# VH-VL binders against q0aze0, part 428

Target 1, 268 residues: q0aze0
Amino acid sequence: MKIILVNNRFKENTEKKAQEIAGQLSALNVEVIIDNGLDEPYAGTVDFIMVLGGDGTMLRAARRYGQRAIPVLGVNMGTVGFLSNIEINELAEYLPLILREEYSLEARMMLEVAVFQQQSLLTRVFCLNELLLRSNSPRMLSFALEISGQKLEPYRGDGLIVSTTTGSTAYSLSAGGPIADPQLDAFIVTPVASHIINKRPLVVSPEREISLHLLEEREAIIGIDGQIKMDFGAENRVLIKRAPHPLLMVNLKAKPFFTSIDRSLQRQ
Below, E stands for the ipSAE of ESMFold2; O stands for the ipSAE of OpenDDE; V2 stands for 0.75 times the mean of E and O plus 0.25 times the DockQ between their complexes.

## First folded at step 19 (VH-VL)

Design MM30 (framework fv_inotuzumab)
Fold by ESMFold2-Fast, scan of step 19:
Structure MM30 (fold): chain C 268 residues (1-268), chain A 123 residues (1-123), chain B 112 residues (1-112)
Amino acid sequence: as target 1 above (268 residues)
Amino acid sequence: EVQLVQSGAEVKKPGASVKVSCKASGYTFDDYAIHWVRQAPGQGLEWIGGINTYTGDTYYRRKFQGRVTMTADTSTSTVYMELSSLRSEDTAVYYCARDESYFDYLSGTMDVWGQGTLVTVSS
Amino acid sequence: DVQVTQSPSSLSASVGDRVTITCRSSQSLVYSEGSTYLSWYLHKPGKAPQLLIYDVSRRLSGVPDRFSGSGSGTDFTLTISSLQPEDFATYYCLQATHFPLTFGQGTKVEIK
């Protein structure tokens, strides 16, 4: 059995815990690879992925490994998070179930993002939360949104978010998007500071293709899960589709999504 | 307007503790992490640590571990940095600064800064 | 700790001059999927530091286009194409790829 441990580069205690867990697993004849984000993703076959950290660490794991149909478990290190299933102090209790593959899997949709310069593909990336198109200057953007060949009236504002249902509680929420049950598959399209009051968030079938391009030259950025940034100009186009494979999240105990988000909304 | 406003100058004796506040306004407080950076007289900038305001998770530079405590109060949109066992070498201007990354990801890039708080440690 | 070294430590320049400041790290600053957490800050006495450039080459909204950043891996450059009176300051680079975050020692740009 081979397990990848994904940890947070800023947390000394996640590095210490990763080494501690790796030692425990090695004693049980389990091979362990530690991924702190500095190297390329592990290219070999692996049976399980354990993410030690918060939601940001899970987002990185999903981009690196989410398309491989490998079970991914989020282990919370004492932080508040939506993507973790168990706490670190519960790991010993659940480890026998992990090793016997006695758990359920929850499928979470992912986005496939393809960025073009003219007709040339520049890059293709996958993400769990969202793509954000935003202005990188005080000037608002003017851009075109096309959904499955249907050209909408031009958008004018600070940007646009195309989100998964998992991403509904991230950037999309702060921009006025709906809270979505992450068990649903849908794109959520949320305008950022639009000057057009009638440009509302859209909930769109995951079978549709979404494309974006600028209608006039502006300094803009595409952000992926808040972690990857790419320059976006009038010569660029982005195509967003549902990714071929969902992220397979391990469910060892009930995760109370609705009570968790309700508590989160009371913070302000 | 997005801004961070810090508490006023402090004069402390060696061995005392100081608690500096950093009040955020003009944005959703717990969507962004806050860093603390200091500059001692005649020296450069030095990163002390940071706090994820949503989770309360903290990241401290090793030399301050055990002496520094960072906390966040969502109800007042305020981050605190407490530094204990003060020595004359801790005399510096202390800045809080917002991480530019949204949600709970920490990029380490600081886009909005407080005005600074001078902490003087004198016998 | 990853060491960050700036060059030069100080320089004298006149308004209109092209100014180049170099920042070198002891280790590669490339992180997951090509992200490079290298930023540049302007600092004046009595004022808070101000972010100019992040992710090596991206200007913060509102920063004049005379400021530009470039580089990769371990070698990074901040360029001011035509120095203005308000640009006389100390400049710092910051690496945030490796824990702990480390600043360069600073480069003071003085009036010639």
Scores: ipSAE 0.515, ipTM 0.805, lowest interface PAE 2.8, mean pLDDT 88

Design MM31 (framework fv_inotuzumab)
Fold by ESMFold2-Fast, scan of step 19:
Structure MM31 (fold): chain C 268 residues (1-268), chain A 123 residues (1-123), chain B 112 residues (1-112)
Amino acid sequence: as target 1 above (268 residues)
Amino acid sequence: EVQLVQSGAEVKKPGASVKVSCKASGYTFTDYAIHWVRQAPGQGLEWIGGINTYTGDTYYRRKFQGRVTMTADTSTSTVYMELSSLRSEDTAVYYCARDESYFDYLSGTFDYWGQGTLVTVSS
Amino acid sequence: DVQVTQSPSSLSASVGDRVTITCRSSQSLVYSEGSTYLSWYLHKPGKAPQLLIYDVSRRLSGVPDRFSGSGSGTDFTLTISSLQPEDFATYYCLQATHFPLTFGQGTKVEIK
């Protein structure tokens, strides 16, 4: 069995734990690849991905490996998160189940994001939570939103979020979007500080295509899961679709989504 | 408007501890990590560590591990850095600075800084 | 630790001069996805440091357009196209790709 351990780039604070886990797995005749983000994604075949960290580390793993249909387990390193399934101190208890492939999988939709300059494709990326279009200055953006070719009235404000249901508790929530059941497949379209009255969050079929472009030249950025930044100008267009494959998240124990989010909101 | 306001100057004896505060205002506290950077007299800037205000995770440069503790109080939007077993070499101006974060992701970019706190360690 | 070296350590210049400061890292600062975590700061005695440029070449909102950043991999440059009186300061680069975060030693820009 070959397992990728994904950890963050602040590796001296997590490297010892990753090495301890790698040693435990090697003792069980499991080959381990450590991915701290400095190298290109591992190109070989792998059987399982274990994410050692918080939700941000899971998002990087999903972007790098989510389209490969490999089981991904989130292991929390002492902080409450929505994308982890077990705690680090529970790992030893669950290792036999992992190695025998005795777990269920939950599919989470992902976004496919394609950025164009006029008619030329510049880049294509995937993400688990959201795309954020935002101003990179104090000045408001003016931009156009199309949903499956239907042109909405222009937007004016700080930006727009196009989120998965998994992303409903991330930046979309902070911008006033709804909390969505992650078992649903949908796009959630949430305006950021819209100046135009009556711009409301939209919940849209995941079969639709969403496109965005600026109506006037501004300094703007496309953000992917809060981690990747791309410059976005009036000559650019972004197209957002459902990704071809969902992320396959390992479920070793029930995570009560609604009680977890309720508890989180009460403590803020 | 974004502000980071630090506690006042401290004079300490070798072997003592110092706790410096950094109070944030004008933004969502948990959307930014807070790092600590110092400058000793005649020296350049030195990164000490940081705290992710959303996750509670701390990141310390190895030479300070065992002596530094960073904590965050979300109810007051305040980060604290406590440095123990002080030596004369710890005499420096200590700055807090914010770093855009997304869960456990950190940008590593310090867009706003506190005014600095002079810590003098004298025997 | 990744070492970051600035050149020159100091320079003397006049208002209106083009100033170039370089920053070299002992290891590549390219992270996955092509992201490079390199930023530039201006520091004056008695004041807090100020961010000028982040992600190699992105200017922070409000920073004058005479400041620009460029570079890739291990070699980075901050350019001030026409030095103004308020630009006499010490400049620092910071790498945040590798743990621990590491500042350059600083470049002092002094009046001639």
Scores: ipSAE 0.763, ipTM 0.894, lowest interface PAE 1.3, mean pLDDT 90

Design MM32 (framework fv_inotuzumab; at its last fold request DockQ between E and O 0.78; V2 from the best seeds 0.84)
Fold by ESMFold2-Fast, scan of step 19:
Structure MM32 (fold): chain C 268 residues (1-268), chain A 123 residues (1-123), chain B 112 residues (1-112)
Amino acid sequence: as target 1 above (268 residues)
Amino acid sequence: EVQLVQSGAEVKKPGASVKVSCKASGYTFEDYAIHWVRQAPGQGLEWIGGINTYTGDTYYRRKFQGRVTMTADTSTSTVYMELSSLRSEDTAVYYCARDESYFDYLSGTFDYWGQGTLVTVSS
Amino acid sequence: DVQVTQSPSSLSASVGDRVTITCRSSQSLVYSEGSTYLSWYLHKPGKAPQLLIYDVSRRLSGVPDRFSGSGSGTDFTLTISSLQPEDFATYYCLQATHFPLTFGQGTKVEIK
């Protein structure tokens, strides 16, 4: 059995904990690879991925490994979040179930984001939460949105979010988008500070293809899961589709999504 | 308008502790971590640590571990840095600075800074 | 700790001069998906530091076009294409890829 431990680059104690867990697993004849994000993703065969951290660390793991159909378990290291299933102090209790593969899996859709310059593909990335198109200056953007060949009236504002249902509680929520059951597959298209009255969030089929391009030259950025930034100009086009594979999230105990989000919203 | 406003200058005796505040306004407090950076007279900038305002996670440079504590009060959008067992070498201007966060992800980029707080440690 | 060394430690220049400041890290600053957490700050006595450049080469909104950043891996450069009177200051690079975060020692740009 081979397990990847994914940890946060900033948390020194997370690094120590990852080493401790790796030692425990090695004693049980489990091969362990530690991924702190500095090296390329491990390219060999892997049976399980354990993410030691919060939602941001899980999002990085999803981008690196989510398309490989490997079970991914979020282990909370004391941070709040929606993507962790167990707490670090519960790991010893659940480890035998993990090693015996006695758990259920929840599939979470991912986005495939392809950025083009003219006709040439510049990059293709996957993400679990969202793509954010935003202005990188005080000037608002003017941009075109096309959904499965249907050209919408031009958008004018600070940007646009194309989100999965998992991402409905991240940037899309802050921009006025709906809260979605993460067990549903859908794109949520949420405008950011639109200057055009009645531009509303859209909930569309995950089989749709969404394309974006600027109508005026502006300093703009494409953001992926709040972590990756890519320059976006009038010569660029982005195409967003459902990723080929969902992220397979491990469920060892019930985690009540709706009560968790309700509690979180009352604190805001 | 984004602002980080720090508490006023402090004069402390060796062995005392000091607590400096950094009050944020003009943005969503939980979307940015706050770090502390100091500059001693004639020295360069030195990173002390930071706090994720959403998660409460703290990050301290080893030389300050055991005598620095950072806390965040979301109800007042204020971050505090308390430094104990003060020495004359702790005389410095202390700055808070914000760092865009996304859950437990930190950008590591300080786009807005407080005005600075002079802490003088003398007998 | 990852060490960050700036060169030169000081320089004298005239208004209109092209100024280059280098920053070298003891380890690669490249992180997941090519992210490189290196930023540049301007600092004047009595004032707070100001962000100029982040992610190696991205200029913060409102920062004049004369400031630019470049580099990769371990070697980075801040360039001021034509010095203005308000640019006489101390410049710092910051690496945030590795914990702990580490500033360079600073480069003081003084009037000639």
Scores: ipSAE 0.818, ipTM 0.914, lowest interface PAE 0.9, mean pLDDT 91
Fold by ESMFold2, look of step 20:
Structure MM32 (fold): chain C 268 residues (1-268), chain A 123 residues (1-123), chain B 112 residues (1-112)
Amino acid sequence: as target 1 above (268 residues)
Amino acid sequence: EVQLVQSGAEVKKPGASVKVSCKASGYTFEDYAIHWVRQAPGQGLEWIGGINTYTGDTYYRRKFQGRVTMTADTSTSTVYMELSSLRSEDTAVYYCARDESYFDYLSGTFDYWGQGTLVTVSS
Amino acid sequence: DVQVTQSPSSLSASVGDRVTITCRSSQSLVYSEGSTYLSWYLHKPGKAPQLLIYDVSRRLSGVPDRFSGSGSGTDFTLTISSLQPEDFATYYCLQATHFPLTFGQGTKVEIK
């Protein structure tokens, strides 16, 4: 069996714990690869991914490995997030179940994001939470949103968020979007500081294609999961679709999403 | 408007402790980590550590481990840095600076800084 | 710890000059998906440092376009295309790809 341990580059105890777990697993003849983000993702076959950290660390794992249909377990190293399932002090208890593959999987929709310059594809990336289009200057943006070829009235404002339901509790929430049950598949389209008052958040079928382009020459940025940035200008277009594969999240313990919603609202 | 306002200058004896505050305003406190950076007289900038205000996680440079404690009070949007067992080489201006966070992710980019707090250790 | 070394340690220049400062890292600063956490700061005595450039080349909103950043891997450059009176200061690079975060030693840009 081969397992990837994904850790957080800033938290020293995450690296130490990853080495400790790797030693325990190696003693059981489980091959372990530690992914701290400095090397290219492991290209070979892998049976399981263990994320040691919070939701930000899970987002990196999802972007790197989410399209490979590998079970991913979030292991909380302190403060419980939305994507962690067990705590680090429980790992020894659950390890036998992991090795025997005695767990359920919860599918989480991902976005496929394709950025073009003119008609040429520049890059394709995946994300778990959201794409953020935002201004890179004090000036607001004027931009077009198209949904399955249907052009909406132009937007003016600071930007737009296209989120999964998983991302509904992240930037989309702060911008006024709804909290969505992560078991639903949908796009949530949330304007950021819209100058046009009647632009409301939209909940859109995952079968739609969403495209964005600027209507005026401006400097903008596409942000992916709050961690990856790409320049975006008048010569660019971005196309957003449901990714071919969902993230397969391991469930060993009950999911407390609805009982934890008040923590999300208290940030507001 | 974004502001980070630090507590006033301190004069301490060797062996004492100092606690410097950094009060944030004009933004959502939990969306940004707070780091501490110091500059001793005639020297460059030195990173001390930081605290993720969303997770509560702390990150200390090894030379300060065991002497530094960083805490955050979300109700007052204030971060504290306490440095103990002070030596004369700890004489410096101490700055807080914010770093955009996304859950446990930090960029390590310091876009707004406090005005600085002079800590003088003299015997 | 990852060492970042600036060159030169100081320089003298006149208003209108083009100034180039180099930051060299002892290890690659490339992280997942190509992210490179290298930033540049301006610092004057008695004032707080100011962010100029982050992610190697991305100018902070409100920073004049005479400031630009470039580089990759281990070698990075801050360029000031036409030095202004307010630009006489000490400049620092910071790497945040590796723990602990480390500043360069600084480059003092002096008049004349």
Scores: ipSAE 0.816, ipTM 0.910, lowest interface PAE 0.9, mean pLDDT 91
Fold by OpenDDE, fold request of step 21:
Structure MM32 (fold): chain C 268 residues (1-268), chain A 123 residues (1-123), chain B 112 residues (1-112)
Amino acid sequence: as target 1 above (268 residues)
Amino acid sequence: EVQLVQSGAEVKKPGASVKVSCKASGYTFEDYAIHWVRQAPGQGLEWIGGINTYTGDTYYRRKFQGRVTMTADTSTSTVYMELSSLRSEDTAVYYCARDESYFDYLSGTFDYWGQGTLVTVSS
Amino acid sequence: DVQVTQSPSSLSASVGDRVTITCRSSQSLVYSEGSTYLSWYLHKPGKAPQLLIYDVSRRLSGVPDRFSGSGSGTDFTLTISSLQPEDFATYYCLQATHFPLTFGQGTKVEIK
């Protein structure tokens, strides 16, 4: 068995814990690769991924490995979020189940984000939560939204979020988007500063494609999962699709999504 | 308008503690982490640590671990930095700075800064 | 810790001059998906530092276009194409790819 441990660069304890876990797993004849984000993703075949940290760390792991159909377990290390299944202090308890592959999987839809310069592909990324198109200045943007070839009225506002249902409890929620069942596959299109734009969020079928481009010669930024930034100008177009493969999240224990929402909302 | 307003200058004795506040306004408090950076006389900028206002996680430079405590009060949108066992070497202007954050992710880019708080440690 | 070294430590220049400041890190600052967490700050005495450039080459909104950032890996550069009177200050680079975050020692740009 081969396992990747993904840790958080800003939390030294996650690195330390990764080393400890690696030692323990090695003693059990399990090969371990630690991914701290400073190297290219491991290209070899692996059987399991453990994410040590919070939701942000999970998002990075998803972007790096989500298309490889590898079970991904979120191991929370003292943070708040929706993407971890167990706590670090529970890992020892569940480790035998992991090694025996006695767990269930939950498929989570990911986004495929392709950015073009005219007809040339500049970059393609897969992400678990969302794409954010935002102005690079205090000025509002004018941009076009197209859904499956249907051209909507131009948007004029601070930006737009295209989120998965998993991402519905992230930035989309802050922008006034709906909370979606993570077991549902759908796009959530949430205007940023909706009070100015006066448009409602859209729930869009995962079978559709979403296209965005600017209607003015201005500079904008595309943000992916709050971690990746890409320049976006008048000559660029972004195409958003459902990723061809979902993220396979490991369920070792029941996690009540809806009962935890109130707690999360109260925190905000 | 985004603003970080820090508490006033402090004068402390060696061995004492100082608690500096940084009140944030003009944005959603939990969407950004707050870091603390200091500048001693004749020296450059030095990162002390940061606090994730969303998760509550703190990130301290090793040299300050055990002496520094950062806390966040969401009700007042205020972050505090407490430094104990003060030494003369701790004399510096202390700045708070805003950092884009997303869950447990921090960018480490400080787009807004407080005006600074002079902390003087002398016998 | 990752060391960040700026060059030069100080320089004298005149208004209108092209100014170049270099920042070198002891390790590569490239992170996941090619992200590079290197930013530049301007600091004047008695004032709060201000962000100029982030992610190596992204200019903060409101920052004059005479400021530009470039570089990759371990070598980064801040360029002021035409120095203005208000640009006399101390400049710092900051790396945030590696924990802990570390500043360069600073570059003081003085009037010639």
Scores: ipSAE 0.916, ipTM 0.950, lowest interface PAE 0.5, mean pLDDT 95
ESMFold2 (binder alone), look of step 20: mean pLDDT 92; pTM 0.949
OpenDDE, look of step 20: ipSAE 0.789; ipTM 0.912
ESMFold2, fold request of step 21: ipSAE 0.798, 0.800, 0.784; ipTM 0.904, 0.906, 0.899
ESMFold2 (binder alone), fold request of step 21: mean pLDDT 92, 92, 92; pTM 0.948, 0.949, 0.947
OpenDDE, fold request of step 21: ipSAE 0.914, 0.915; ipTM 0.949, 0.950

Design MM33 (framework fv_inotuzumab)
Fold by ESMFold2-Fast, scan of step 19:
Structure MM33 (fold): chain C 268 residues (1-268), chain A 123 residues (1-123), chain B 112 residues (1-112)
Amino acid sequence: as target 1 above (268 residues)
Amino acid sequence: EVQLVQSGAEVKKPGASVKVSCKASGYTFDSYAIHWVRQAPGQGLEWIGGINTYTGDTYYRRKFQGRVTMTADTSTSTVYMELSSLRSEDTAVYYCARDESYFDYLSGTFDYWGQGTLVTVSS
Amino acid sequence: DVQVTQSPSSLSASVGDRVTITCRSSQSLVYSEGSTYLSWYLHKPGKAPQLLIYDVSRRLSGVPDRFSGSGSGTDFTLTISSLQPEDFATYYCLQATHFPLTFGQGTKVEIK
């Protein structure tokens, strides 16, 4: 069995815990690869991925490994988040179940993002939460949104978010998007500070293809999961589709999504 | 629109503690991390640490571990940095700064800064 | 800790001059998926530092076009194509790829 441990670069205890867990797993004849984000993703065959950290670390793991159909377990290191399943102090208890593959999997859809420059594919990336198109200057954007060949009226504002249901509680929520059951597959399209009165978030089929391009020459960026940035100009077009594979999240214990979200919203 | 306003200058004796506040406005407070950076007289900028305002998780530079405590109060949109066991070399202007990354995705890039708080440690 | 070295430590320039400041890190600053957490700040006495460039080459909204950043891996450069009176300041690079975050020692740009 081969396991990747993905850790948070800012948490010293996470780095030490990754090394400690790697030692424990090696003693059980499990091969361990540590991914701290500095090296290229491990290219070999992997049986399981354990993410030590918060939601940001999970998003990185999902982009690097999510398309490989490998079980991914989020282990909380003290960071309150939506993507972890167990706490670090519970790991020893659950480790035998992990090694015997005695757990359920929850599929979470991912986005496939393809950025074109004129007619050429510039890059293709995957993400778990969202793509954000935003202005990189004080000037608002004017841009076109097309959903499965259907052209919508032009958008004017600071930008647009195309989110998965998992991403509904991330940037889309702050921009006024709906909270979605993560077990549903859908794209959530949320305007950012639209100057067109009554532009509403859209919830569309994950089988739809979404495209975006600028209608005026502006400085803009495409953001992926809040972590990767790409320049976006009038010569660029982005296509967003459902990724070929969902992220397979390990479920070792029941997680009460709706009560957790309800408590989080009451905090604000 | 986005603004970080810090508390006023402090004069402390060696061995005392100082608590500096940083009040945020013009954005969703718990969507961005806040960092603290200081500059001692005649020296460069030095990163002290940061706090995830949503989770309360903190990240401290080792030399300050055990002496620094960062906290966030969502109800007042205020971050605090408390530095204890003060020494003369802690005399510096202390700045709070917002991480440009959304949620807990720390990029370590500081897009908005407080005006600074001079802390003088006299012996 | 990752060491960040700026050069020069100071320079004298006139309005209209092209100014180049270099930042070198002891280790590669490339992180996951090519992200490179290297930013540049302008600092004047009595004022807060101001972000100019982030992610090596991205200019912050509102920062004049005369400021540009470039580089990769361990070597990074801030260029001011035509120095203006308001640009006389100390400039700092910051690496945020490795914990702890570390600033360069600063480069003071002084009037001739």
Scores: ipSAE 0.612, ipTM 0.832, lowest interface PAE 2.1, mean pLDDT 89

Design MM34 (framework fv_inotuzumab)
Fold by ESMFold2-Fast, scan of step 19:
Structure MM34 (fold): chain C 268 residues (1-268), chain A 123 residues (1-123), chain B 112 residues (1-112)
Amino acid sequence: as target 1 above (268 residues)
Amino acid sequence: EVQLVQSGAEVKKPGASVKVSCKASGYTFDSYAIHWVRQAPGQGLEWIGGINTYSGDTYYRRKFQGRVTMTADTSTSTVYMELSSLRSEDTAVYYCARDESYFDYLSGTFDYWGQGTLVTVSS
Amino acid sequence: DVQVTQSPSSLSASVGDRVTITCRSSQSLVYSEGSTYLSWYLHKPGKAPQLLIYDVSRRLSGVPDRFSGSGSGTDFTLTISSLQPEDFATYYCLQATHFPLTFGQGTKVEIK
């Protein structure tokens, strides 16, 4: 069995804990690869991915490995987040179940984002939460939104978010988008600081293709899961569709989404 | 307008503790991490650590581990940095600064800063 | 820790001059997925530091276009194309690819 441990580069304790866990797994004849984010993703075959950290570390793991149909387990190192399933102090208890493959999987849709310059593909990335188109200057954007070839009236504002249901509690929520059950598959299209009165979030089928391009030359950025940034100008267009494979999240114990989001909203 | 406002200057004796506050306004508080940076007289900038304001996760430079504690109070949109066992070399201006990245991702890029708090450690 | 070294430590310049400051890291700052976490800050005594450039070459909204950043891997440069009176300050680069975050020692730009 081969397991990838994905850890957080900002936590010194995470590196030490990753080494401890790697030692424990090695003693059980499990091969371990540690992915701290500095190197390219491991290209070989792997049976399981264990993410040590918070939701941000899980987002990185999902971008790197989510399309490979490999089970991914979130292990929290402190406060439980939305994407973690067990606490680090519970790992020893659950490790035998992991090694015997005695767990359930929850599928979470991902986005496929393709950025073009004229007709040439510049890059293709996958993400779990969202794509953000935003202005990188004080000037508002004017941009075109097409959904499955249907051209909507132009948008004016600071930007637009195209989110998965998993991403509904991330930046889309802060921009006024709805909270969505992550077991649903849908795109959520949320305007950012729209200067056009009554532009509303849209909830659309995940089978739709969404395209965006600027109608005026502006300094803009495409953001992926809040972690990757790409320049976006009037000669660029972005195509967003459902990724070929969902992220397969490991469930070793029940985690009630609605109770978790209710607590989170009380904090805001 | 995004604004970070810090508590006022402190004078402490060696061995004491100091707790500096950083009150945020003009944005969704728990969507951004807050970092702490200091500058001792005649020295350059030094990163101390940061806190994820949503989860409470902290990241400390090893030099300060065991004597620095960062906490966040979402109800008041305030981050605190407490430094214990103060030494004369801890005399510095302490700044809080917002990480420009949303949520759990730390880019380590500081787009907005507090005005600074002078902490003087003398007998 | 990753060492970050700025050059020069100080320089004297006149208004209108082109100023170049370099920042060298002991290890590559290229993170996975194409990100390079290198930023530049302006700092004046009695004031908070101010972000100028992030991700090597991206100017923060509102920062004058006389400021530009370039570089890759381990070698980075901040350029001020035509120095203005408000630009006399100390400049710092910050690497955030490797933990812990480390600032350069600073470059003081003084009036000639």
Scores: ipSAE 0.572, ipTM 0.823, lowest interface PAE 2.6, mean pLDDT 89

